# VH-VL binders against q60310: the designs that were tried, part 2

Target 1, 168 residues: q60310
Amino acid sequence: MLSKIERLILANQYKILKILENTSEYDEIIKILEEGYEIFYDEILGHIFDELPESEGQFVLDILSFYDIVVEPYKQKNPNDHEIINHPYSYFKGFDGNSETKYMAFVRFLIEDQKKFSFVAKYAKKTDNFNSHFPMLDKYRKMVELWESKYNKKYDLKREEILDILNA

## First folded at step 1 (VH-VL)

Design r1 (framework fv_regdanvimab)
Fold by ESMFold2-Fast, scan of step 1:
Structure r1 (fold): chain C 168 residues (1-168), chain A 122 residues (1-122), chain B 110 residues (1-110)
Amino acid sequence: as target 1 above (168 residues)
Amino acid sequence: QITLKESGPTLVKPTQTLTLTCSFSGFSLSTSGVGVGWIRQPPGKALEWLALIYWDDDKYHTTSLKTRLTISKDTSKNQVVLTMTNMDPVDTATYYCAHRLYYDSEGYFDYWGQGTTVTVSS
Amino acid sequence: ELVLTQPPSVSAAPGQKVTISCSGSSSNIGNNYVSWYQQLPGTAPKLLIYDNNKRPSGIPDRFSGSKSGTSATLGITGLQTGDEADYYCGTWDSSLSAGVFGGGTELTVL
């Protein structure tokens, strides 16, 4: 629930926007807040998503880095290593748009808005813009944990070390 | 094992172009994930990041100086060259080149050259 | 233009511990790894910490790093006179598409 002070602040914010945008679009929202009609609070808050915790953001950066600086460069240098190139996890497949929506959205933000991970970015069309269509969290967590704990996140991994992580 | 050495003129007149060469050994700019950057430090002041070039010829420049800066590499000679146009006395600094590991969201300079001092005066 | 803020100076006695802060924003420290560099008088900078909290070979375990939100911290324990130096944080800034360094912190061991 919103407190009276929160409702006052939000109502006043919408009144300011109403004036600046010269619009009546906010009149209903202002009334909901001033009168305290709780049933309609989702009309105000529904477009604001829950946070992605810092640790989860770091995890996404780590898995993207693994593909961008370890796997993709290795494949570029070793075009005849068909075991790695044809491995089920040889490229970053994204996250599931149904069950892992927040993670998929963060990947899209990093690649499209921040223009990072240029090697991974090339897979956007192949992966339906990084929507894997099945859950990937458990798999990527195992890969990142192994890369960190056993290999200290180094990028100059040997072939067998890359396979070890891909098979995690 | 990894070593870098800056070379170029030590004295430059205002309005002239500065050309600095970074010669290195112990690594190759054909290796994925590897880059070489340029950083400068005016006397008694902080480090200022200037430019970076990666193995794939991807280039980055500090926004404040981008129209004056050019970075290029010669992979076969193990050299990276920085040019800066229209030199001014405020550009007086020690210029460093450094080896960079990783890419994008994780990148750091693990080995630095000794630096070359460039004085801009008439 | 400064995008990463460090205290200009810190001091402590031999054997004590000190922390040096580095404050930024979501476009730099908040989304990217932080490195720390030590610059002894008259020398080139040397890497102390990379990937927020990792030490290169040869760096004593007295040096440590951490990151929380948009800020990073370098910790030095068991201070020695040889630790007198300027310390710089560094990271990538996604909005600038460029590397950035902090303004530096001068450590004096009393």
Scores: ipSAE 0.000, ipTM 0.470, lowest interface PAE 17.0, mean pLDDT 87

Design r10 (framework fv_regdanvimab)
Fold by ESMFold2-Fast, scan of step 1:
Structure r10 (fold): chain C 168 residues (1-168), chain A 122 residues (1-122), chain B 110 residues (1-110)
Amino acid sequence: as target 1 above (168 residues)
Amino acid sequence: QITLKESGPTLVKPTQTLTLTCSFSGFSLSTSGVGVGWIRQPPGKALEWLALIYWDDDKYHTTSLKTRLTISKDTSKNQVVLTMTNMDPVDTATYYCARIDLYSGEYPFDYWGQGTTVTVSS
Amino acid sequence: ELVLTQPPSVSAAPGQKVTISCSGSSSNIGNNYVSWYQQLPGTAPKLLIYDNNKRPSGIPDRFSGSKSGTSATLGITGLQTGDEADYYCGTWDSSLSAGVFGGGTELTVL
């Protein structure tokens, strides 16, 4: 729901754009906002998504960091540790594009636009660009929670500590 | 154009400490997955693995010599240093440094220095 | 003691084929990739084979590697006088947390 003041502000913004772009394309949107035709607000707001809360963003950064600075470097250093290399969660699988779309989009933003998490980034093709095709939130939350609460997010984890987190 | 070269004393007396430096070019130990190791070869004998240091300062030493060996790196100088204490005539050997790159293969020493010969005698 | 066992010597005539074996255990060859190194007289070793059967750039296809269980094999076909050298297998030993080399095999041509 838009408030009357928000509708006034938006209507006026579209009137300014109408003048600057010399177009009639905004006439219907202005009418919708001024008259309050709520059923059509999605025509205006449909391109603006809900926020990803700061705590959820931090969670995504934490799970990506765990893989990028702990798991992937461990695998490089210990290429013959087949228990960890072949573990079901030995690489970051992404998030579910159907039920976890906002998290998947954030991962793609971090890797493609901000160019972060270079070791995790190598899995883009293997993971269908970090679309896991099944829910991952619960699993990754358990892993991050254990890494933070028991291991204080340290990066120099021992083999047994990495396995403990992967099996969370 | 990857090159490694060993340097240090050619003659060491028993009980002294040996310090060898590996200077390299064409790669950096700031690069993830890269390591530099030391291997020795006594005259007419087999290659013996000694020590390895990775980009993240993780270190490995052969068990038989672990108490005598120290490996360290200076990333800014492109150098790796091996120190071996309490030298004995049986430590007479050619000492090599060599590179590992975990992205190019699992544990191969893909580029080697020419070796430096160290003789331990009174 | 030597962890990886190689024959001390092998010999063949130019144009022939030779095979050099390297035998270990489950903690080394059984669980890990094998590399092979060629050492010409008076020179540093050169990587010949890595990851059991792969060749670095510049190594001719006359050289091949294979691994079965706890043993690895280096094959050389079309033997040339320039192949006369010492050959070493190498791998990682998980129980020792250290690299290991075989005892070396001296290849004599003719």
Scores: ipSAE 0.000, ipTM 0.462, lowest interface PAE 17.3, mean pLDDT 87

Design r11 (framework fv_regdanvimab)
Fold by ESMFold2-Fast, scan of step 1:
Structure r11 (fold): chain C 168 residues (1-168), chain A 125 residues (1-125), chain B 110 residues (1-110)
Amino acid sequence: as target 1 above (168 residues)
Amino acid sequence: QITLKESGPTLVKPTQTLTLTCSFSGFSLSTSGVGVGWIRQPPGKALEWLALIYWDDDKYHTTSLKTRLTISKDTSKNQVVLTMTNMDPVDTATYYCAHSLTDYLEYLSGAFDIWGQGTTVTVSS
Amino acid sequence: ELVLTQPPSVSAAPGQKVTISCSGSSSNIGNNYVSWYQQLPGTAPKLLIYDNNKRPSGIPDRFSGSKSGTSATLGITGLQTGDEADYYCGTWDSSLSAGVFGGGTELTVL
């Protein structure tokens, strides 16, 4: 539900865009907002999704950082460490596209739009563009919590410390 | 917490040898990927990269000063030592040691994430 | 000899955006990661950006880095008087087998 003030602000913004873009495409939206036809509000707001809370965004940045600056560099420097290389969680698997859709979308935004996490990015094809096809939140939360609480999020981790986090 | 501190003489005469020690805590030079570098800055001038030593004792030196520079580590004491021979007044500078981020097999980061406070060395008669 | 070229100075007013460039060659910026450092008067340098565009913990998001070809840029938005400092780019030079720094840029907040 939109307040009268919110409707006034939105209607005026669409009027400005109408003039700047020299288009009549916004005329119907302006009328819906000015007259208050609530049944059609989804036509305007339907593409705006719920927020990803700041703490959840930081969590995603933390797990991606762990793989990008700790795990992937370690594997490159230690190509014969088969225990770590063959570990079930030795690479970032993504998030579940059905139950963790918001997190998967944020990962894709970071890698595709912002072009961050270059070592993790190379796994896009292997992970079906970071769609793990099963829930990962609980596992990654345990890993991030251990990295933060026990190891102070340092990137110069020893072999046994990396294994400790991967086995969380 | 990672900390580094430079120590050595504040005054050196021309032609003498300078020896600087970097003492550190919060990390070990036996850890894979870890390195410690030396950087200097003459008064009012730019940063100049000098040398770098890695956990595996691999060493790098700036080409212009390579014959004058020696870098070594004592892993048990948590120290890295830089030696520079035949000091000249133009070598007057603040000398820093710094912790290096891990290099990758195919690409070197070259970044220094934590720096010492610096030690000023004046070369004068 | 300048291996990495930065403008010697830049200036802007509080709240504005400023961009500092760093130009090199294929043997340094073109093939290797770029880092950026802030040096306040009388202090040691502080790492702002590493691996082209990553921030260490504690560095605000108004500092950003980017790299294109043989050039890199440091962006500072919402400029504050406390940002008045010297800024240096740094990278590895594969042909020299050594690290290199730019000549530095003095940022003055008007």
Scores: ipSAE 0.000, ipTM 0.439, lowest interface PAE 22.0, mean pLDDT 87

Design r4 (framework fv_regdanvimab)
Fold by ESMFold2-Fast, scan of step 1:
Structure r4 (fold): chain C 168 residues (1-168), chain A 121 residues (1-121), chain B 110 residues (1-110)
Amino acid sequence: as target 1 above (168 residues)
Amino acid sequence: QITLKESGPTLVKPTQTLTLTCSFSGFSLSTSGVGVGWIRQPPGKALEWLALIYWDDDKYHTTSLKTRLTISKDTSKNQVVLTMTNMDPVDTATYYCARMDYWELGYFDYWGQGTTVTVSS
Amino acid sequence: ELVLTQPPSVSAAPGQKVTISCSGSSSNIGNNYVSWYQQLPGTAPKLLIYDNNKRPSGIPDRFSGSKSGTSATLGITGLQTGDEADYYCGTWDSSLSAGVFGGGTELTVL
């Protein structure tokens, strides 16, 4: 629910945007807010997603870091290590676009908007822009937890240590 | 042992272009997760972030100086070069280069000693 | 423009505890890791804290860091005269696509 003051503020903001953009597209939204038609609030709030908690954001940064600064550099330096190169989790596969949509969107923001994780970014086409098409959260959580608890998140991991995390 | 050292002119005239070189050892910019950045500090003032280059040649510059700054690397020589055009007396500062460890985290773990650049006629 | 706000100075007696704050916004501290740097007079800055609360090798445990929302704090316990220095917080700003430093805090050990 929106309070009367919140509805007043939002309605006035849309009236300002209406003038600045010289458009009638906001007329229905303004009426919904002024009359208080709660059933249609999702037309306004539905494009504003629930926040991604700080701990979940950190988790995503951690798994992307693991791939970008540990796994990908290791593969570049050790092109004949076929056990790691051919491992099922040797590259970041993204998150599931159906059940993990918020995480997938955050990855896309980091790579496309912030231009981070350049080695991981090269997998965009292979991964359907980091849409794994099946749930990855549990697997990546195990990997990040192991990297943090056993290896203190160091990036200069040895072969057996990388395999340990990939097999988590 | 990781070391970085800045080199370049200590005196620059107004309107000239400044070129500073950061030479480093104990690590390589061919290693993922490593970057080298430039920070300056005018006498008695705060640290000011200038520019950063990563192992993959991604480059970032502070907005206020973006049109004046160029950063480049020579991975084979273990060098990063900062160029700043149209020098002004307000650009007088100690210039530092520093290694960014763990690129995504944005911290500098090893710093050069700094080189002082004075801009005057 | 400074986007990270620190108090310009702080002071305490030897053996006491001091805290230095660093305030930012969602585009910097809110979404990114915070680091802290110590700059002794006439020297280059030295990394004190990284990843919000972690210490590099050689940094004593009397230095600590924390982060909550859009603010970070550096804590120093058992204050020593050798701690007199300028302290800077630093982070990445996603909206600027650039690193940012706080304005610095001068610590005086009285």
Scores: ipSAE 0.000, ipTM 0.471, lowest interface PAE 14.9, mean pLDDT 87

Design r6 (framework fv_regdanvimab)
Fold by ESMFold2-Fast, scan of step 1:
Structure r6 (fold): chain C 168 residues (1-168), chain A 123 residues (1-123), chain B 110 residues (1-110)
Amino acid sequence: as target 1 above (168 residues)
Amino acid sequence: QITLKESGPTLVKPTQTLTLTCSFSGFSLSTSGVGVGWIRQPPGKALEWLALIYWDDDKYHTTSLKTRLTISKDTSKNQVVLTMTNMDPVDTATYYCARTSPEELFRYGMDVWGQGTTVTVSS
Amino acid sequence: ELVLTQPPSVSAAPGQKVTISCSGSSSNIGNNYVSWYQQLPGTAPKLLIYDNNKRPSGIPDRFSGSKSGTSATLGITGLQTGDEADYYCGTWDSSLSAGVFGGGTELTVL
């Protein structure tokens, strides 16, 4: 699972941390890496998660942008447009915490850590912190595809164009 | 490796209807986001956008010619057809079909063009 | 009638830099993405720039695009004789629900 060079790099990093933190906590990890005790590698690497691919990250940014710069501003300017306001997809509902956990975590990172998407952020309490409790990937992909392919990701959409995307 | 090719008559009489076919390979109009459009260029003049059809059968036409233009697709044959009624000598031009797709290239115009077919309108 | 305005011609010597402008309005360039096309004499147009500033595979980095407000610019550095062509900007016009092209710019490299 780890090459000899990777083990050398990690062992040396733990030796540096040992000195900086003035601790013996890393002695066992250093020995595991230097001796190559593969059975214990999971104790070291088990907390590092798989990547979210760049294309999937862009997809999440796109759906959040659609709500934040198109849908939410439209609703503020048109408070009596009940067809859009009461639409099932009129606000960003999050991703499913069971089947789409990595996407939900990324949304939380963008909103809580990076403090982006301020209009969408107001829905945190209503959405159980953007846990939709229902798979949303398929629906949001259709919406993003339509916004991108048919409307060139234009932010100044007309009412009919917003409805078209919400009904995708 | 995507290719498009225009076909149709090279000579048309005034008042007749022009029908041009765009045959393509390397992609499908059943693919979400994909569209095929038509552009023309009169001799020595600028490109003029004519019409576009998307994978979902959504259609657009230039305002100045919209009553004369019809665009349709046959997804099973990999073809898009443009029809223009009431041809006039001013419609003499090279007609191009071209593909648009945001899947790899986002929100661009026409990423792959056919070689063009020249249509002359004269009596 | 042109919706997008380009200079009719530009010229420069090999190795120099040129810029080609494309001016529109809020319903087209201001609200949508701009593409640029190169048309060599006797050939079909070829996509050179998309999404305002991105290059398709195979387009050298001598070609660049930018957009500010309702105007877009194509930049070409290190001019080569093979760059002699007509250049067109294109975008979508939301008010017309249609694509639009500029009038084209003839680049001459002497």
Scores: ipSAE 0.000, ipTM 0.470, lowest interface PAE 17.6, mean pLDDT 86

## First folded at step 4 (VH-VL; framework fv_indenebart)

Design x1
Fold by ESMFold2-Fast, scan of step 4:
Structure x1 (fold): chain C 168 residues (1-168), chain A 119 residues (1-119), chain B 115 residues (1-115)
Amino acid sequence: as target 1 above (168 residues)
Amino acid sequence: EVQLLESGGGLVQPGGSLRLSCAASGFTFSSYAMYWVRQAPGKGLEWVSAISYSGGSTYYADSVKGRFTISRDNSKNTLYLQMNSLRAEDTAVYYCATEYLDFYGMDVWGQGTTVTVSS
Amino acid sequence: QAVLTQPASLSASPGASASLTCTLRSGINVGTYRIYWYQQKPGSPPQYLLRYKSDSDKQQGSGVPSRFSGSKDASANAGILLISGLQSEDEADYYCMIWHSYTYVFGGGTKLTVL
């Protein structure tokens, strides 16, 4: 988990914070790091979440892009295409807050903090801030795979091509 | 004529397995989503499963999830439902359906095939 | 508790009108949903009648008489199937259906008796 050098660096950083903040709150953490009590490492690292792998981040960007640059513009140009507008997957539903929490958090970061995906962003209220309440990973992966493998991620998809991906 | 014809129903013991088929004709089967809907004797309709036109996406009612598998063979214009770990409450007429005229609506239905799970 | 609730039975006279209701559970706004209606006679598979979301988003099934129509009652949070000029052949079970949370949900059905 932590090397001796990492433990030394962290212990020294906590000693500096202890002095700057004039607190004894870091004394136990310093001792855990210096003595190497691995069982308690989660006590001090618990506020730092596991990484979202780069490939999974790219996947989220891809599904959001599909909705933002393909589906939403198509619906704007074709307001009477009720078949696509009322499709179960005609708008980005978010990810499941219980089983896909990391993905939902990343979507919220992209939309709220980075202000990306402006067309998708308008669905925040409708989707309970992109909490689908139903697992979406497998469905979105199939959609992204089809968009990439069959349609080369092109933006100007025809009606039947959009339906093909939405039904993936 | 757009037509769906189910087959494969029968009598099976609890814990047994059965495979249903639905033969489609009169339309481009590979372009449409397909559905299984069941109806227990004297009861209402219950959606069981759905499969996308390509077979890439499948959906299941919670009551059958993990026990039933929907699949299709577009080259044969045939839909399947593999039913494992059958229970008495799975006794029903099973219909296959498609959304030929209406994207979400199941507007074309087969005649149904009867599945009886009994000792 | 149920997502869609329908009255178990309804009786009406020939020539009268029948309004069949499909009530959505509290928390699910009927205004958002496309409601599908099906007719089933004993020994037969269900037959698609129509769908209704709004006056601009509705469809009649092929061969379905114009006396069958869909609407909504927002105050009751319900979809409505209206059958005007009732005929004896309209005696059947009627089911409503919606797409909700990645599943198709049928109502419990209403048995319409024309007597």
Scores: ipSAE 0.000, ipTM 0.437, lowest interface PAE 22.0, mean pLDDT 85

